# VH-VL binders against q9gzu0, part 3

Target 1, 229 residues: q9gzu0
Amino acid sequence: MGDPNSRKKQALNRLRAQLRKKKESLADQFDFKMYIAFVFKEKKKKSALFEVSEVIPVMTNNYEENILKGVRDSSYSLESSLELLQKDVVQLHAPRYQSMRRDVIGCTQEMDFILWPRNDIEKIVCLLFSRWKESDEPFRPVQAKFEFHHGDYEKQFLHVLSRKDKTGIVVNNPNQSVFLFIDRQHLQTPKNKATIFKLCSICLYLPQEQLTHWAVGTIEDHLRPYMPE

## First folded at step 17 (VH-VL)

Design g5
Fold by OpenDDE, fold request of step 18:
Structure g5 (fold): chain C 229 residues (1-229), chain A 124 residues (1-124), chain B 107 residues (1-107)
Amino acid sequence: as target 1 above (229 residues)
Amino acid sequence: EVQLVESGGGVVQPGRSLRLSCSASGFTFSDYHMSWVRQAPGKGLEWVAYISRSGYYIYYPKSVKGRFTISRDNSKNTLFLQMDSLRPEDTGVYFCARTYWDETGSRGYYFDYWGQGTPVTVSS
Amino acid sequence: DIQMTQSPSSLSASVGDRVTITCRASQSISSYLNWYQQTPGKAPKLLIYAASSLQSGVPSRFSGSGSGTDYTFTISSLQPEDIATYYCQQSYSYPWTFGQGTKLQIT
């Protein structure tokens, strides 16, 4: 009798294969919750915590044309895109996020978070939770690390600043697990022209095989380090 | 010293209700998750309920779901277990247990302190 | 639900002996396994958490190891005070479940 783990893996692979034939993704079988924490360099400053309104899973294989279009539009590198197409990776889109700060009147309002020009952020942390759809089970943390350090996205911002013609900017962390969709805005003041980069949305890349790789803990437990005291 | 003291156990007829209490001392009660674990006579341990620090997250096994209600009063350092629709199978010693969580989750949950337990007997 | 199969159900050993108890999970529990000791008429006591971490104040003769689905609890040198029932418990997923227990006696 094969190792229970081996059996589960095989069952999952069979399911994936069946879903692929139906142009469905394994990710479609899950509910997701996502939180975004902006961790500040100043240790005394509490992180800015946001809840994603809706997480939208997208299978890269089903959007090959869109991915290639992105490559043509220079939004994505060809190499990275090909790698994504070859890998059974699910994209988890976070189009909107809202502040969890209790002290801010209207915490339900969608906020655009300014990422640049500022240097007080250490990193962006995304916490992903999931559960099987239609299950009474609690959300579980996905065992994956989603971090984007300030130095890494700043380098990319500076590079884009030198290029005048791009309206939509996408930057990614070195591991290609976190993608930030950035809106570049030019602010004209009477004295100066300033460029601002605002975070519009986030997309997480997760291998499909990791969809069932859960850690332990409640959402509260994992958010606690980022929550205001 | 961490102390957990259960009370409220007794003998009840099937279908009746019982409320257990656990008084906590020697630690900041509001900083810890709590659980109930029971042990039938001569049998092993069975997890019965979990409640988070805030009380927002509560979990039950199927065996007691819909019948048992775990709650806590952090101001009184007290954990509760309301048991409704009791069955003979619910007979046993009920332990309250402090449920530890490490901040990173790397160690998972474990019951680091236990009360001495309170006996519950459900019989006709 | 994750089933925890503990073996053996009972064990007799002599003082000074090495004692080994095994616990197998029905699926991988990623080392989220705890070991408890329960002496007769007493509440359980935590000995090992996270498969291999020794609880503070617990004698070093107690140890745990394992990964995936298979875990082992060991007493390096059995002492008279170690007469108890031992339980493994997984905290990987709800519901949390215990092994059936191992009753340890001294010959």
Scores: ipSAE 0.853, ipTM 0.951, lowest interface PAE 0.5, mean pLDDT 89
Fold by OpenDDE, look of step 17:
Structure g5 (fold): chain C 229 residues (1-229), chain A 124 residues (1-124), chain B 107 residues (1-107)
Amino acid sequence: as target 1 above (229 residues)
Amino acid sequence: EVQLVESGGGVVQPGRSLRLSCSASGFTFSDYHMSWVRQAPGKGLEWVAYISRSGYYIYYPKSVKGRFTISRDNSKNTLFLQMDSLRPEDTGVYFCARTYWDETGSRGYYFDYWGQGTPVTVSS
Amino acid sequence: DIQMTQSPSSLSASVGDRVTITCRASQSISSYLNWYQQTPGKAPKLLIYAASSLQSGVPSRFSGSGSGTDYTFTISSLQPEDIATYYCQQSYSYPWTFGQGTKLQIT
C-alpha cells in the first residue's frame, strides 16, 4: 500500500485532471481569506493592515502575458520566466481591500493606498488563508510567502515615470508571486505637478500544487505581528 | 515561575454540569493561548479545548463539541471549562496547559507548561 | 482526524541504554510534532517540540527526529529518573491528537 502521502498526491492529481477537463481550477474548491500589511521602515510605527473583501480565483490563465511583460521590462530573466511558465499557477485576485486600522495616514477604507511618492514603507506582505469549501474547518495559512519590498517596486515605478504609459500599470516582485495593479495619477499643486501611484488591486500567483500546502496557526496568530499591541 | 492551578473538579452524576477553573501566574496570561487536556484513568492524553489569546478562536474535538465551553478572563488570569451534559467517558484528570505559539509559527503549537490537574468523576 | 500510532506501547531497558520510541502519523504533519514525558501522578512535561527542538531545561540526552509521517524520540543514555510514559502529539491539524503512549521502565 503506497505511502499515505503518495495516495493523497495521486488523489489530488486525479482531481486536478478532472477539473481540467471541466475547465475548472482546483482553487475553485477552496474558500480564501487574504490580508495585506504595509510594513513601515520605522519600527515604532505599526503596520497598516487591510482585509481583502473577496478573493477571486481566476480560471483563465493570463500568467504568461504577465511573465513575458516582466521579461520585456527586464524585471527578470527569460530563463527564470520560462521555468515559471511551465508551472500550473492559480491567480488569486484581490480587487478590493478595507482598512482594519483607521489611524494610519493613507489607510482609508475605500481609498486606494498610495505607494508613491513615499519612503516610509519597507515592504508589502500578503497573508493568504484557505480552507476546503463546505468545510467546518478553520481557515489555514497557505504555506507560501508573499512579500514585495519597497526597493523592488520603487525601481519599477521609476522606470514607469520615464514612460508615457497608458493607464493600468502592473508591477511584480522578483519571484513573480505578487502582482500590484497600480493607478497612475497626476496631481496639480500650486507649485508643481506631482505623479502618484496608487495601489488598486493585488493578484497573488500560487502554484496549484501548493493549494493544499498549509502551515499551522490561526488568522490571529499570523496577523499579530502586524497588529497594534 | 510559571504556575497553572486547576480547580473545580469533583464527582457528579451523568447529565450534570461542572465548571473548571485554571489560575495562571508567573507570566502575562493574555499573551498566551490556553488549552485543556484530559486523561482518563489509566489512559492516554486527549486534547479537549483550545482558546486563543483574545478568546476569539476556539476549537474542540468532536467528542466534547456542543457540551464543553472554554473561556478565559484575561483580567483575572483565569481559564475556564464549562462542562455540560457530562458522561461517564468524561471521567478523568483535566489539565490546564499553556499553549505556545512562536511569532513565525514555524514551531507550531505545543504545551510548554501544565497544571497538576483536577479530577473529574462522572458516575451514577 | 490524524491518527498517531506510537511504538512500542511499553519498553523495558537498563540504565545507560539507548531508548528509541517511534510515532507514525496517518498523514504528513510537516514536523509539527511534540514529545511529552509524564511521570506517575504528575502532569505531562514538554521535552521536544517541532519534531527536533529541545525544550529549555531539558537534558541533552533527549532528542527527536523525523519528517513527514515518521518521527523518532530518543534517549541516548537512560537514567533512573526517566521512568515515565512518553507521548507524541501532532499540532498540524485539528483535532490535535496524541499517541497512545509508551510506558518506559527500567530493568
Scores: ipSAE 0.812, ipTM 0.927, lowest interface PAE 0.7, mean pLDDT 89

## First folded at step 18 (VH-VL)

Design j1
Fold by OpenDDE, last read:
Structure j1 (fold): chain C 229 residues (1-229), chain A 124 residues (1-124), chain B 107 residues (1-107)
Amino acid sequence: as target 1 above (229 residues)
Amino acid sequence: EVQLVESGGGVVQPGRSLRLSCSASGFTFSDYHMSWVRQAPGKGLEWVAYISRSGYYIYYPKSVKGRFTISRDNSKNTLFLQMDSLRPEDTGVYFCARTYWDETGTRGYYFDYWGQGTPVTVSS
Amino acid sequence: DIQMTQSPSSLSASVGDRVTITCRASQSISSYLNWYQQTPGKAPKLLIYAASSLQSGVPSRFSGSGSGTDYTFTISSLQPEDIATYYCQQSYSYPWTFGQGTKLQIT
């Protein structure tokens, strides 16, 4: 009897192949939960934690045009984009997120988060959890790290600031696992013109093969470091 | 010193209910996950239930799901196991176990402290 | 469910002997394996967590190793007080499962 791991891998590959024929994603077989933590540089300041309302899995090939658009906009390289398209990666879209803080009146609404200009954020951390659909299993953390450091997205923001014509901006972390969809807004005050970048949505990129790579721990356990004491 | 003391065990007929309690001391109870593990006479160990520190996350094996209910009162440092629709196969010693979780998750879960157990006998 | 196959079911050894117990998981459990000792009439005691980490206060003669599906528990020099049943337990996925146990006796 083949190595249990081998059998599982084979089964997964068969499933992937079948889904591919149906133009479906392996990710469609999973339920996802996602949380977004804005970690501040000040250690005394607790992270701002958000829950994604819905995670939408999409195959990258379905968004080839968008990816290429990003290339055209010089958000990321053509080479990296092509590599991504070849890696059978699933996109996990987080179009809406809400604050988990109940103490903030009105936080039940979808809020845009201002990312710039501000320098108090250290990094954005996305926590992804999943389970097989129709399973009685709990959500498990996906064994992938999704972080976007302030310095990395600020650099990209500054680059875009020099370009006057684009309202919608996409920035990504260096390893191209986290994509931030940004709305550029110009605020005109009588005294000053200011540009702000608001986070509209997030998209995580995950190789299909990693969909079944789970760590252990509950959502609570993994959120605890980002929650107020 | 960490102490876990189980109580509530006894002899019951099939179909009846029993409620076990575990009194915790020597640590901040609310900071730890808790579990029940049972051992049938002369048999191995079987995980029965898990409850997170907040009580929000609860897990059971199929063998007891729908019949057993784990709960906790953090204000009283007490863990509970409500056992309904008891069956002869539920007979055994039931252990309360502190379930440790490291902040990084790299170590996973493990039962670092155990009570001495309380015996449960289900017989006609 | 992940099945844990522990071997041997029973073992007899002499004081000072090296004792080895194996535990095989039906699938990879990513080192989320714990080892427990249970002396007769007593509650289990944690010896090893995360496949190879020695629990505080546990003698250094106890050790664990392994990865993937295969794990090993070792007593480097068997002592009289080590007479017990030993269990492996996976905490990778629910339900958490134990091995069948290994009863260790001293000849």
Scores: ipSAE 0.849, ipTM 0.949, lowest interface PAE 0.6, mean pLDDT 89
Fold by ESMFold2, last read:
Structure j1 (fold): chain C 229 residues (1-229), chain A 124 residues (1-124), chain B 107 residues (1-107)
Amino acid sequence: as target 1 above (229 residues)
Amino acid sequence: EVQLVESGGGVVQPGRSLRLSCSASGFTFSDYHMSWVRQAPGKGLEWVAYISRSGYYIYYPKSVKGRFTISRDNSKNTLFLQMDSLRPEDTGVYFCARTYWDETGTRGYYFDYWGQGTPVTVSS
Amino acid sequence: DIQMTQSPSSLSASVGDRVTITCRASQSISSYLNWYQQTPGKAPKLLIYAASSLQSGVPSRFSGSGSGTDYTFTISSLQPEDIATYYCQQSYSYPWTFGQGTKLQIT
């Protein structure tokens, strides 16, 4: 029967299925590969390059309930409701990695990289690649840049040095695409007390709409500038 | 000066094979990706095969996949295209093209130098 | 596959004229578009890469612009040596594809 109530119910059922599919995590439909390069200020020195062992995507918004209510209440059009789903952010967590050095067997380890005090790092570069899960397509770089310059995180570390009650900190680059999870530690030396900041995890923020936007190039092509000696 | 010289073209019957070669000089061959591009008589250009500098990444369009095999010998500065099960629509001039990629990764791939081409005719 | 539609298929212009050729992709190619010149009987020559970047040794009268699906190639002041067929080509995804070409003649 083709009455108007039946067509409205059919449209709502289709939207509900789409939103349920989106709630089943669009990011779960992709494979990811991530690499982390610590780029040194000395031009002759090659980067310290690591492959992330497992990229853990986490969805940050409860979009389904709000969008379904809006469509049922006729406060959102179907077209604008689909656009709202595309504004959600996926967090891509990278707690463990392995060195790309030839003299390392590729043992996976917890991230444990001293970022401060030191003055030899220019920036941290994260390289993110994806493809549809269960596809035989090659990995492609996600069309986004993930860089965190030394000056930007050092400023934040110097600020927290004045705060005694902070042991774990999270800092982000200016465009809020790279988040560093830092452990503040104290070393007892024969001369004095010293503070160090160790990187424990990296998280990349990627808009959900960007998951289907790729740049060009192979993993080999993109890693080449950062390969160690 | 960059030089790319193709050879091995000729006239063959459908279903036969040809092997094209491209001799490279004037640059470090092992640092560059390579491609084959063909042009049917009076027609436009068609990309036919790509091989990365290491030989690890190889791509073809569906029109030739399974029939054509691109390969390279970096010690001899030579690129190859093995063309099996040739068809009349494979007729054209075959160009060897250097495929450039800059390290910034922001410019994509492009064919910055081309050979003179070698003619291939597939007819009964 | 990404189809590249080039327009016009041919044109005639006088020396000194501004010449414009357009290229449309069937989907967004994020400025991964190149322009080649092919003189009759010769191999193609790269003029423009990444939509707007001029290849070394190419005269500054050649330029490119555009983004997304729509791209434009321009010769600001046509010279006699510019008689050729011009091709656009996307390098965004495999298979890499060319436009059908634009044959440029001088009247």
Scores: ipSAE 0.471, ipTM 0.774, lowest interface PAE 2.3, mean pLDDT 83
Fold by ESMFold2, last read:
Structure j1 (fold): chain C 229 residues (1-229), chain A 124 residues (1-124), chain B 107 residues (1-107)
Amino acid sequence: as target 1 above (229 residues)
Amino acid sequence: EVQLVESGGGVVQPGRSLRLSCSASGFTFSDYHMSWVRQAPGKGLEWVAYISRSGYYIYYPKSVKGRFTISRDNSKNTLFLQMDSLRPEDTGVYFCARTYWDETGTRGYYFDYWGQGTPVTVSS
Amino acid sequence: DIQMTQSPSSLSASVGDRVTITCRASQSISSYLNWYQQTPGKAPKLLIYAASSLQSGVPSRFSGSGSGTDYTFTISSLQPEDIATYYCQQSYSYPWTFGQGTKLQIT
């Protein structure tokens, strides 16, 4: 019913409108900046670094059910997942970003990063900064680590390959701070049919009280290890 | 060898201005954050200004904010402190300090090298 | 502003003694605490960073420990050249602040 691109855009717009209706969360009292680095295994190769265009905070939504289902379908403990969901937790969604490459004209785009079968990524690093809304104070890094190592998400992708009729997938890192929303796509080549897993959004998951517990350092300082040359 | 040499101190009347300089050598100046730290006679240390390696991030305590301006010229390896509307309580020795940040981001900031300081006296 | 309180303000000890200086922050500073030595008439020198990490070239008789709000600096065996004023400093939050100093004298 309609063009697939128009249908996807309408669904994402509805999601953003739904998330805005949850203005009452503590997270709504903060401004956020988030950066995503895809760190390559080759040490001399600089990270693919992106700035998230809009960080969308949610205290509760129907995506909690999808996150829990993804964790239950993974190799991680159900008991730890249930304990995490019982906490007063904020979900920070990042569906769109723009490249920070100097030679690329800045353009916000839907997240569209192939994670598998490629094998050149070591880890995904998310850098989260916050400040009180309407404050003129500088952004400070949130005191939390958001890393998702290749081996951890590859294990979950391999498990998903054995399951029939799944298209949309949510996987999480071991400490359940980073959730990847993945599209399973089937691409055909002249010789073979290939399956890819493509990242369509990232959700950071943290206890609500961490929103006011900052580490030290500026955005510049924290981005420097990942900056494209 | 890291060297930091301050200059521009002196005796001035309240309400007047001074401009301090710090010449850096023995390291790549543009790779390091810099700070000014002062010490009143017979008293402890007080941080008074910070500037990032790029010059983009600048911070002051309330005691000097609006009166002092830190700046840097990376092409000349020089750090500056413009001190306006000086008060008697600004009297002290002013140190130029290299402000280290390691790439892991887990150690915080610390002043790993200091100059010998330049004295500033504000009195009528 | 985070207040840094050192104890004691002044200390006399003999060569070979173990010396301990404490530093208390008015709120948690998450181990973003540094220790500096200032010999009379000279510039300060960094000894310890990140609460417990020894700066390169600093003798191993110097050490730091602590977390949260309470931090300790120790000289295991006092030497004559250790006569100085010692300062703790937090780099957790602006404005960065120093303790009032501890003047160490040898008897």
Scores: ipSAE 0.495, ipTM 0.790, lowest interface PAE 2.4, mean pLDDT 83
Fold by OpenDDE, last read:
Structure j1 (fold): chain C 229 residues (1-229), chain A 124 residues (1-124), chain B 107 residues (1-107)
Amino acid sequence: as target 1 above (229 residues)
Amino acid sequence: EVQLVESGGGVVQPGRSLRLSCSASGFTFSDYHMSWVRQAPGKGLEWVAYISRSGYYIYYPKSVKGRFTISRDNSKNTLFLQMDSLRPEDTGVYFCARTYWDETGTRGYYFDYWGQGTPVTVSS
Amino acid sequence: DIQMTQSPSSLSASVGDRVTITCRASQSISSYLNWYQQTPGKAPKLLIYAASSLQSGVPSRFSGSGSGTDYTFTISSLQPEDIATYYCQQSYSYPWTFGQGTKLQIT
């Protein structure tokens, strides 16, 4: 009798294969929770923490046309896009996020978060939790690191600044696990024209095989480092 | 010194209720998760309940779910276990255990300090 | 539920002997395994956490190793005070579960 782990893996692979035939995602079998932390460079400054209202899983292959369009528009490299298309990766979309204010119980204000121009952010951290659907089990942290450092997305912003024709832009971290959907806005001030980049939504890329790779800990435990003392 | 002192144990009839308490001292109680673990006579250890620091996250095994309720009063440094609809199989020593969580989560949970336990006997 | 199987259920050894206890999980628990010692009439005591980390104040003769589903607890040189029942415990998933215990006696 094969290693219990081997059996579980085999069962999962069978499930994945079946779902693939149905053009369904393994991710559809999970409930997700996501939190976004904006970590500031100043260590004394508490992170801004947001809760995603709904996480929407989508298979990457279902967006082949969009990915290819992005390549055509020079938003993504062909090589990286092809790699993504070949991978069994699920997209976890976070279209809306709300501020987790501890001081106001129940006050979830949709906040537009401006990412640029500002230099006080060190990185964006996304925490992903999941559980099997219809399970009484608690949400568990997914063993994946979702970080986007300021230097990396700023570089991309600066590159896009030279291109006046795009209002909506997408930037990604180096390992292509975090995608930021950005709205470029031009603000007219009495003295100058300023360009700002506003975060609209986030999308996480996760290999399907990692959907069942959980760490331990509660949501609270994992959010604690980002919460005010 | 970290101290956990259980109380409230005793002899009860099946179907009755009992409330256990655990008094904590020697550490900041509100900074730690807590658990109850029980041991039937001559048997091994069984995890019974978990409660997070804030009290928001609570977990039970199927064996006690719906009958037992773990709670805490951080202002009093006290952990509670309300046991309802007690059964003979609930007989044993009940231990209060501090449940440690490291900041990185890499170590997982473990019971680093235990009380001496309080005996519970459910018999007709 | 994750089942934890300890082996052996009981063992006798002489002072100074190397003692080994194994714990097998029904599925991978990613090293979220703890070892406890319980002397008769006393509360359990943590010895090892995270499969191989020695708890502060615990003698260095105690050690743990393993990964995946298979874990080992070792006493390098058995001492008279080590007479106890030893338990492994997984904290990977709920419900947290213990092994059935290993009763250690000195010959």
Scores: ipSAE 0.851, ipTM 0.950, lowest interface PAE 0.5, mean pLDDT 89

